# Ledger of designs, part 12: VH-VL binders against Uncharacterized protein B0228.1

Target 1, 207 residues: Uncharacterized protein B0228.1, of Caenorhabditis elegans (q09220)
Amino acid sequence: AVVTPSIENHKMENASVTISKVPISHRPRGFTAGSDSKKLAVQRFKLLISDFLSDAQLSKSIDVAAVGMHKGKSMDDILDDVYTRLRRTLSTKQISELAKAQKGLVEDLDEKSAKLVKARVKRMIVYSFDPAAEQIHKYATRPSMAFALIAETINERFVGSVKDLIRDVLTPKEYDIFRKHYHPHIFKLDNIGNNTEAVRTTTHETF

## First folded at step 20 (VH-VL)

Design w4 (from v3 with heavy chain L104F)
Fold by ESMFold2 at other seeds, fold request of step 22:
Structure w4 (fold): chain C 207 residues (1-207), chain A 120 residues (1-120), chain B 108 residues (1-108)
Amino acid sequence: as target 1 above (207 residues)
Amino acid sequence: EVQLVQSGAEVKKPGESLRISCKGSGYSFTSYWISWVRQMPGKGLEWMGKIYPSDSWTNYSPSFQGQVTISADKSISTAYLQWSSLKASDTAMYYCARTEYDFFTAYDYWGQGTLVTVSS
Amino acid sequence: SYELTQPPSVSVSPGQTASITCSGDNLGDEYAHWYQQKPGQSPVLVIYQDSERPSGIPERFSGSNSGNTATLTISGTQAMDEADYYCQAWDSSSEHVVFGGGTKLTVL
């Protein structure tokens, strides 16, 4: 009964999406990273994608991703590598919160449908980031250059397009249930318009 | 077999120039950082700087910036550490070591060390 | 510049547990590695990426890293473990490699 949106439509719409280069001079206000590309990537991830992970967890996950991208690994393999390391570091509270979200998703759908919803979300993330990972592999001649390219990729426009694809690949019911249990703490799902105002509000210079 | 083989011990006078070498074998030389590390007599390890041989990009510790030159010749899988004018305070053991991803992997292989003695 | 601080020395009796600390601001955000150096020898990797043990390093060697502190732990310490130990990390702001000052482990 679940209707999957056309993959061809998503590919066509996202074919116009290119990796946005954010010059250092256009770095958003309120970030404390200065010229530190890895800290910028961590800050952007927390602002646009998820507050669920600690700075330490994110910093080390970005290291694993940077290595994988520099080596030319697929995003599927990169995400698997990140998860393998990250799962060892999750706190009891984080494990409990993930279990609660999964339980809620299963209660409101069913176990098979919950698994398929999460697989489709992962597929859209892979689909959206694979081209960026290929460009990082091609252009990052030194391993640490990947951090600047990762930080540039994690921007409001690109992340917003990924969020739109996630909504489009799920039925309205599936999306509402996924959002109910995962948003905003585990996964931020608001669109660019709302995200822009929330970003400005949450990134207000207080340091 | 992965090896880093350094040039032999040096006895020099203050003001002389010196270049010491670190030859890598048994691995893809251009895929690994080479760091130089100083150890003064009875002291700890001091990171001096590193080079990525693929593009010759270098990064120096502030304590050594402008004091030494790090370079590499990837055609012969060799990194170099060079002084234009030695001082007595440069007397130390100098190691080279490799790592694949400096933010992620460790220095798994080290050269045997090059003892540099600078005295009158 | 970013610095890693270690105690200058640690003394233990054979069979006891030795703990060597390495402190730096936000060190838990980076991978920490540990090297053993015996007199007249090059350093040897004993723990990498906070807690991983290379092949050939005894199981009595373990490591952790959280907050501002990484710790090398040697359980059932043996006379052969007597050496200098160095922690090492990477500073993302400068891309510098940073070594701790070293800790001399004495076994009685």
Scores: ipSAE 0.862, ipTM 0.936, lowest interface PAE 0.5, mean pLDDT 87
Fold by ESMFold2 at other seeds, last read:
Structure w4 (fold): chain C 207 residues (1-207), chain A 120 residues (1-120), chain B 108 residues (1-108)
Amino acid sequence: as target 1 above (207 residues)
Amino acid sequence: EVQLVQSGAEVKKPGESLRISCKGSGYSFTSYWISWVRQMPGKGLEWMGKIYPSDSWTNYSPSFQGQVTISADKSISTAYLQWSSLKASDTAMYYCARTEYDFFTAYDYWGQGTLVTVSS
Amino acid sequence: SYELTQPPSVSVSPGQTASITCSGDNLGDEYAHWYQQKPGQSPVLVIYQDSERPSGIPERFSGSNSGNTATLTISGTQAMDEADYYCQAWDSSSEHVVFGGGTKLTVL
């Protein structure tokens, strides 16, 4: 598993640069023959977005993201590229479910607050993924190496941290309303087995 | 203007060695995969393998692993396909083609083909 | 290894719609591309990323990809469309490039 502080302290930089030692449990790996890093990356994203997207939609969205990360695009641009392609594949049912969730969010908060909640969630997702995107751009010599780095970075601990950050960036009322309309059918927002306590315990023991 | 220009036709005898070339121009050569594709007379396209010139990493079809060598010289934007010992069954048309992202983009430019004839 | 299966031949009359299929396990999870090859010529890209048409390719060429099957469709088929057609995809487990066996389109 790779945590953002550990990666930042051990990231690949010029050898003459002094870097603080931080324990890491799992180093980034490139794609190797005999494994399917893309399929693993798909499974890792399902920890966050549930079954709302089909395997085909996820697989192709991850392709678009891998290209963007390899090219060094900003996470905002990568998400725009993914959405641009993904929206053309959404079924009438998927579109209706998204519209229903948005309508419910607006009804329970108001239009201005619903917009702000959406923006805060998106900004936190961008914040969480930007360091991984930067590492992938720097490390992935070949395009498909991006899949191994994506899968390695977006592990269960990382996804749990993203879910915790989404919870923390919203007020309790905002979070409860967002969760009511999006969880679990669009996003999986609950952490498995109270990962918050396990993460704090692990971080405490390591540091 | 993107171009892939292959070396000329070859007439060889069984047991001889051969290296054919594919020169890319008009684009960043190291940012694109080069694949080699065989087409036997009257048959379909067969992917042989590919190289990423930036690091010379190669990946071969199981049908061709150990039978050919794919290489590149990025200083002259050229990829190569070579045999150490040709067989009559190597008689075919050989194409090179490029793609930027093998899982995502298509082979948008192809070489003109190199006809290799092996007989005696 | 991962394989893509195409019918060996398809015949249509001028003006009719031709459909050429390409089948592979979970092909809809990958991007499919299509190439046209006329006798004595190099292959030419006609559809990429399932359904996109490069500039210079007539609008009568279209494509789709879902489940296990990608389909190249040529509407209003013309005599000049007579050629061999190949699908191509990428296998994530091996990183291999995979071509279908090819389909000879005959325009009667």
Scores: ipSAE 0.838, ipTM 0.928, lowest interface PAE 0.6, mean pLDDT 86
Fold by ESMFold2 at other seeds, fold request of step 22:
Structure w4 (fold): chain C 207 residues (1-207), chain A 120 residues (1-120), chain B 108 residues (1-108)
Amino acid sequence: as target 1 above (207 residues)
Amino acid sequence: EVQLVQSGAEVKKPGESLRISCKGSGYSFTSYWISWVRQMPGKGLEWMGKIYPSDSWTNYSPSFQGQVTISADKSISTAYLQWSSLKASDTAMYYCARTEYDFFTAYDYWGQGTLVTVSS
Amino acid sequence: SYELTQPPSVSVSPGQTASITCSGDNLGDEYAHWYQQKPGQSPVLVIYQDSERPSGIPERFSGSNSGNTATLTISGTQAMDEADYYCQAWDSSSEHVVFGGGTKLTVL
């Protein structure tokens, strides 16, 4: 079988209708003795986010996101809430690294193009996560169930689809420049070579 | 206007059953956890367990699992703590308290406490 | 099970700074809250989400949480601050609410 990491247009147009991304249940999937759904949710986000954030920063950011998703807030508002809290905790070194990445992006593009690239990346993140947030709001009866639903939704296939969409929404030049300055120390943007088509039930076969 | 009002003091004998109550008012009762907290005379706060009234899901401290039953009646915005057979060592003050998001928000309102005295 | 450890007592003179610690493995990964309890009274929230003050709590109360330790700090301590203080957090593995053992603050 041929495994391609290539990004194709329109893969995420059907993400909100796939049944494999958020298990459907009339009753919440329960937390069990010895289960740690929050730790699993944290591990799932690390598939996209590097070690740039400390464990504490990531853990608390996921708490803020879980609250927003449970309340049914838009993904834009959830991201704003997370950034508002997270910004107050960034070290001088983290701030400098973000500034360096931004400076490099602007130097290799221009100020207007750099702004547009970042806006498109943000829009794809929102687009990818909005349907998941909607499902979490619908199914998370208790607040902490949001962690289990987040962990089930944000699996390796979902993260791979987000990475593919980011690649597809940028020109090859824009993507190469964005990746040059943000990967891997801020975001993990590499595809692992296991890419799936965006359909309801068909999955890529493994050997 | 948020209030948690607990049932009155109890004087009981060992082996008797007891159910005490915590009535919430001024807020959406089913959107908040209710925890029960024991404080033995001269001792600290001990978390006993909690209930999410929306779905009646309960979680108990290991020290109290199988020793008490926590329940709620949504129709009257009331949570309960119940013993099937009291012991003298159950003599304590019992508080209820609410929180919206157990991993995120604090217990911002507490009941006035219910003193339970178990003696022969 | 997950435990939060506090010193049993702290003594300060009026006007001095009191520091009450709460220790637990990776406590900085969770939000910590602090409660004051005076004799014969229910606990009262004084710090939430590590460092936030509820309305009506004097600004001399502050909090921090990093690594394995959360700290409640009372600057310019007054006689009325004499009370028991409890930290509280959430354990993700069990979903249990965890209180520290409490600290008696004495203002001499």
Scores: ipSAE 0.832, ipTM 0.926, lowest interface PAE 0.6, mean pLDDT 86
Fold by ESMFold2, last read:
Structure w4 (fold): chain C 207 residues (1-207), chain A 120 residues (1-120), chain B 108 residues (1-108)
Amino acid sequence: as target 1 above (207 residues)
Amino acid sequence: EVQLVQSGAEVKKPGESLRISCKGSGYSFTSYWISWVRQMPGKGLEWMGKIYPSDSWTNYSPSFQGQVTISADKSISTAYLQWSSLKASDTAMYYCARTEYDFFTAYDYWGQGTLVTVSS
Amino acid sequence: SYELTQPPSVSVSPGQTASITCSGDNLGDEYAHWYQQKPGQSPVLVIYQDSERPSGIPERFSGSNSGNTATLTISGTQAMDEADYYCQAWDSSSEHVVFGGGTKLTVL
C-alpha cells in the first residue's frame, strides 16, 4: 500500500519566497511523510539539494541544524556549527572533490571573484532559510518536532525558489562557472522539475 | 546546581498503586526531557519512557506502554512515574534522568534512584 | 524494536586497553553516548556524542562511532574503571531512547 500524504508547508512570512502546501512528487514511494521525519528530511536534502554527503554525515548535520533552529540561532550560526562538526568527517575523496571545484572556480574567475560568488550563494541560502529557522523555533515546542518542520521546508517549490535566487544574484558568467564546477554532485542547481525532465529525457535516450 | 531528587524507597504489596517522583532544580525544567529507566536486580538499564514537561508529550517503550503512566507538574518542576496495580515483577530500582535534545545530547544528570520492592 | 548489542563482559589487565563495542543497524547515523555504573550508584556519563568527554572524565576514556558500531575505549585501564558500561542512542523512527544491554568490565 502506497499512501501519498500531502505535506503541510508553513508560509514564510519574512522571506522573499513562499513555502506552499504541495506534495513532494519525487519522494521515494516506499516512505510516507511523518513515519520518520528525520529520514524524510535527509532524503529530501539528498534529492533536492545535494547527495555529496554520506547518510551519517547528513543525518548528524541535520541534528546539529535542528538543535540550532530549536534554540533560535541565526542561520549563519547554524551553518557554522554544522561545518565545525562536519569538516572533521570529510573523506579524502570528498576533500579532493571540494578542492577541485574550488580550483576550477578560481581558474575560470579570479580569486576575489570566486570568493564573492561563494559568499553570495551563502548569503542567498541564509536569507532564504533564516525566516524558516525562525518559524521552526516558534512552532517546534519539542526538540524533535524540528525534523518534521525541516522536512516540510525542504520541498520542490521552496528549494527551487532558493535556486532561482542564487541564479539571480550571480551574473550569467558567474553562474555558468559556478554551475560547471559544483553542479550536480556538490550542489544541485537545477529545479527538480527540470531535473525530472532532464533525467527522463537522458534516460530515454541512453537506455 | 542541577539536581534530580527522587522520592524515597517504597515497600509495597501486589495490587497496590504507587506514584514515585523526580524533582528537578537548578535548571529550566520545561526545556529538558525526563526519562524513566528501570533496573531490575542484577540486570541492565531499561528505558521506560519520557516526557517533555513543556507540553506533557509522552513516549513509551513498547515494553512499558500501558503498564505505567508518566506525567509531570511543571509548576513544581516534578515528573512522576505511576502504577495503578503493582506486580512482584515491578521490584526494581527506578531512575529519572534529563536530556535537552534527545536525538543529540546525553543524559547528563540522573536522580539517585528509587528502590521499589513489591512482595507479599 | 531498534536494539543495541554489547558483549556481556570484557576483561583486561591493569594498564591494558579495554574496548567495549555497541552494535546497532546504522548506529553511525546517530550520536552514541556511554555511561559508567558502579554497584549501588546511579549511572555517570563518560562519553557523549560519540567521542566527547564531560569535565572530570579522565583522558584515557575515548569513543568512536561509525557504520553499525560504536566503541568505548579505555587506555591504561585502572582498577577504579571496573564497572558496568552502557551505550545509548536515539531511534529516529520511534523517537525512543535505546540502551545497550551493558558490559561488565573486569580489571584483573
Scores: ipSAE 0.844, ipTM 0.926, lowest interface PAE 0.6, mean pLDDT 87

Design w4 (from v3 with heavy chain L104F)
Fold by ESMFold2, fold request of step 22:
Structure w4 (fold): chain C 207 residues (1-207), chain A 120 residues (1-120), chain B 108 residues (1-108)
Amino acid sequence: as target 1 above (207 residues)
Amino acid sequence: EVQLVQSGAEVKKPGESLRISCKGSGYSFTSYWISWVRQMPGKGLEWMGKIYPSDSWTNYSPSFQGQVTISADKSISTAYLQWSSLKASDTAMYYCARTEYDFFTAYDYWGQGTLVTVSS
Amino acid sequence: SYELTQPPSVSVSPGQTASITCSGDNLGDEYAHWYQQKPGQSPVLVIYQDSERPSGIPERFSGSNSGNTATLTISGTQAMDEADYYCQAWDSSSEHVVFGGGTKLTVL
């Protein structure tokens, strides 16, 4: 069995949850010599967002995202494209872990509430990343420049802001239940640098 | 119908200059990379370099950096491979090929090849 | 620089399954493509993005890519499959296109 995330579109009522809250400039920048932007994006994703996926799964997912962004697809469509390809590569263990998380979410909330929680989380991701995708479409003169912009977008400040927005659009109960079943293995919800069991890089590489 | 049509065979002497061409048709020329690939007699495919015609950005294999020049004229949908001074070791078949996303898509169309023979 | 290694030759009898490997560090992190080249002809794409088959390529051609190895598999190999086969990938550090050294498939 393949576990497919719930996809729902909903109207946003409050401008405070819009893209205008994202603090990072999305304008294209020149590249430094020797930088491997795709590997950096993989490393940052694992550090800040999730280490659930393998390097191969992440590297190929980033390729799909870069193509979609360069073509000007919406983040909704890009995420759907990524998952459509990614689902074919999930291990039995990964499938079981996703199913367990979904089952726990449904048991602690109910089927409708679990779907709404996941839809709101997806909404915040989409709204937060849409400006970066738009800039890539407008300004990447070559397709591979998308990797630098993706890596630049996946940083502590920006990802932390997305996590704060996710927290803000869920009730405390909804957030605690979502966190119980998804954090930290599937989705890292704590911000780096303020925990008693602090989240730090576990790698030795430098920027 | 997508086509890549290369210039005709060349017979040259060492020290002479040469420019060969690859004309794309039936697609948006500036949306695709053009790579040049060398195949020496009886040998395998060797990637020489590529150009993104939209901004003329080039990227060369280390083996060919400084040995050839890759360029494009997007107004006539044509890419070029150029030597300033040919050597006998440049005797080979030269292909052009296109891909939309170099990290993701394959080289789906190839030119017919240009045979370059360099001998005294 | 990044290199892709293929066996120089593979021999099979008609009807056998042929397996051609392409090895490179972390090749499974990239998409691998495969090309067939017959004498006097331009290369022809036979497998793209690890395992996808272009229109007109027989169902007996398949591909996989994981870890350090991509594999082109031809089931029920026919005499017309005799050709040189090249794998190709992309190196993210240099943005270079990389071809394997090629494998001559002989069908006896």
Scores: ipSAE 0.853, ipTM 0.930, lowest interface PAE 0.6, mean pLDDT 87
Fold by ESMFold2, fold request of step 22:
Structure w4 (fold): chain C 207 residues (1-207), chain A 120 residues (1-120), chain B 108 residues (1-108)
Amino acid sequence: as target 1 above (207 residues)
Amino acid sequence: EVQLVQSGAEVKKPGESLRISCKGSGYSFTSYWISWVRQMPGKGLEWMGKIYPSDSWTNYSPSFQGQVTISADKSISTAYLQWSSLKASDTAMYYCARTEYDFFTAYDYWGQGTLVTVSS
Amino acid sequence: SYELTQPPSVSVSPGQTASITCSGDNLGDEYAHWYQQKPGQSPVLVIYQDSERPSGIPERFSGSNSGNTATLTISGTQAMDEADYYCQAWDSSSEHVVFGGGTKLTVL
């Protein structure tokens, strides 16, 4: 049933209805046939979300996530499991870069505001990906089928919607400061849902 | 408490059929992959293939594709390895082993092995 | 097909450190596991997920995995460690389980 009379811009509560885009497949045997779904998921993560992690770090983090999703863990628990394993592999350079970004955020906002900004960003990520994790639990009969579903979830439209929600839960000033210190190396925040290819194409062709 | 028990040793002639078994107990059988592993006399471990008992999906090593059939009966927590026509070169020890997440977890429990001898 | 390569044998004196390598293209992108097999016995897990020890495996066993190489290291090697050792990983393109060819560790 279509219900659209509510004209309320409640990004926190209404976003889940508009961002549940994980395809449902009842053909599990052919679902991963002829492709390397894990490598595709790694490739899409690096393209759309972040190239801060090495291929090895990301490949193993996706393994941990796939296990958690198949078991039906919450996105909060899955992220904690990933972080617990991943932090043991971060280089001194990676740790320094994260510390520099945090320091810049604190300098431009203050410690309390910087903490709140990061908490809101994290909560929007959890909120957005929880429904996808639930669908993976429900439909990935075999554990490795989770990789195809993860790769399908990490697409321009869905990731763009998550980035839009992150922008919406921050003030314009908070967002600009967060972006200044984290984008693009740690966290890609460009608005891919804004059809960047179309803008680039028209500028490129009409010189 | 977790246990994989394989069927007993077999002495066969070339051309005969054979099915050997691996019975799991003490765990949720359908939540774990079962792999079959061949070890020829004096040689290393060779992965033959695996089955996910929940949906009976199988995946075979190219070396064994079309040479054997892997199956499972989840109602009795048992996996099978089957030949339609044995060869002398099938003489080996055969192990079953389980893992929960093949891309992530190890094979933590192994069966005791089934020695298959094929000679005329 | 994806292959894992191990040296056929490694010899060490008691008390010394043994290192057994396992090589494969981008093996560091996957979890590597190690199994010990003594004559007439089933394989036994000794290292999982690159570097973790199961309960009951002594501290002298350790592991690493980066780039193209996983390594099983046994410090203070004892006569009881004499066995065949196999590495194992998963190939994401085929979903195949892959074992290395095995390494015979001799302790003299």
Scores: ipSAE 0.860, ipTM 0.936, lowest interface PAE 0.5, mean pLDDT 87

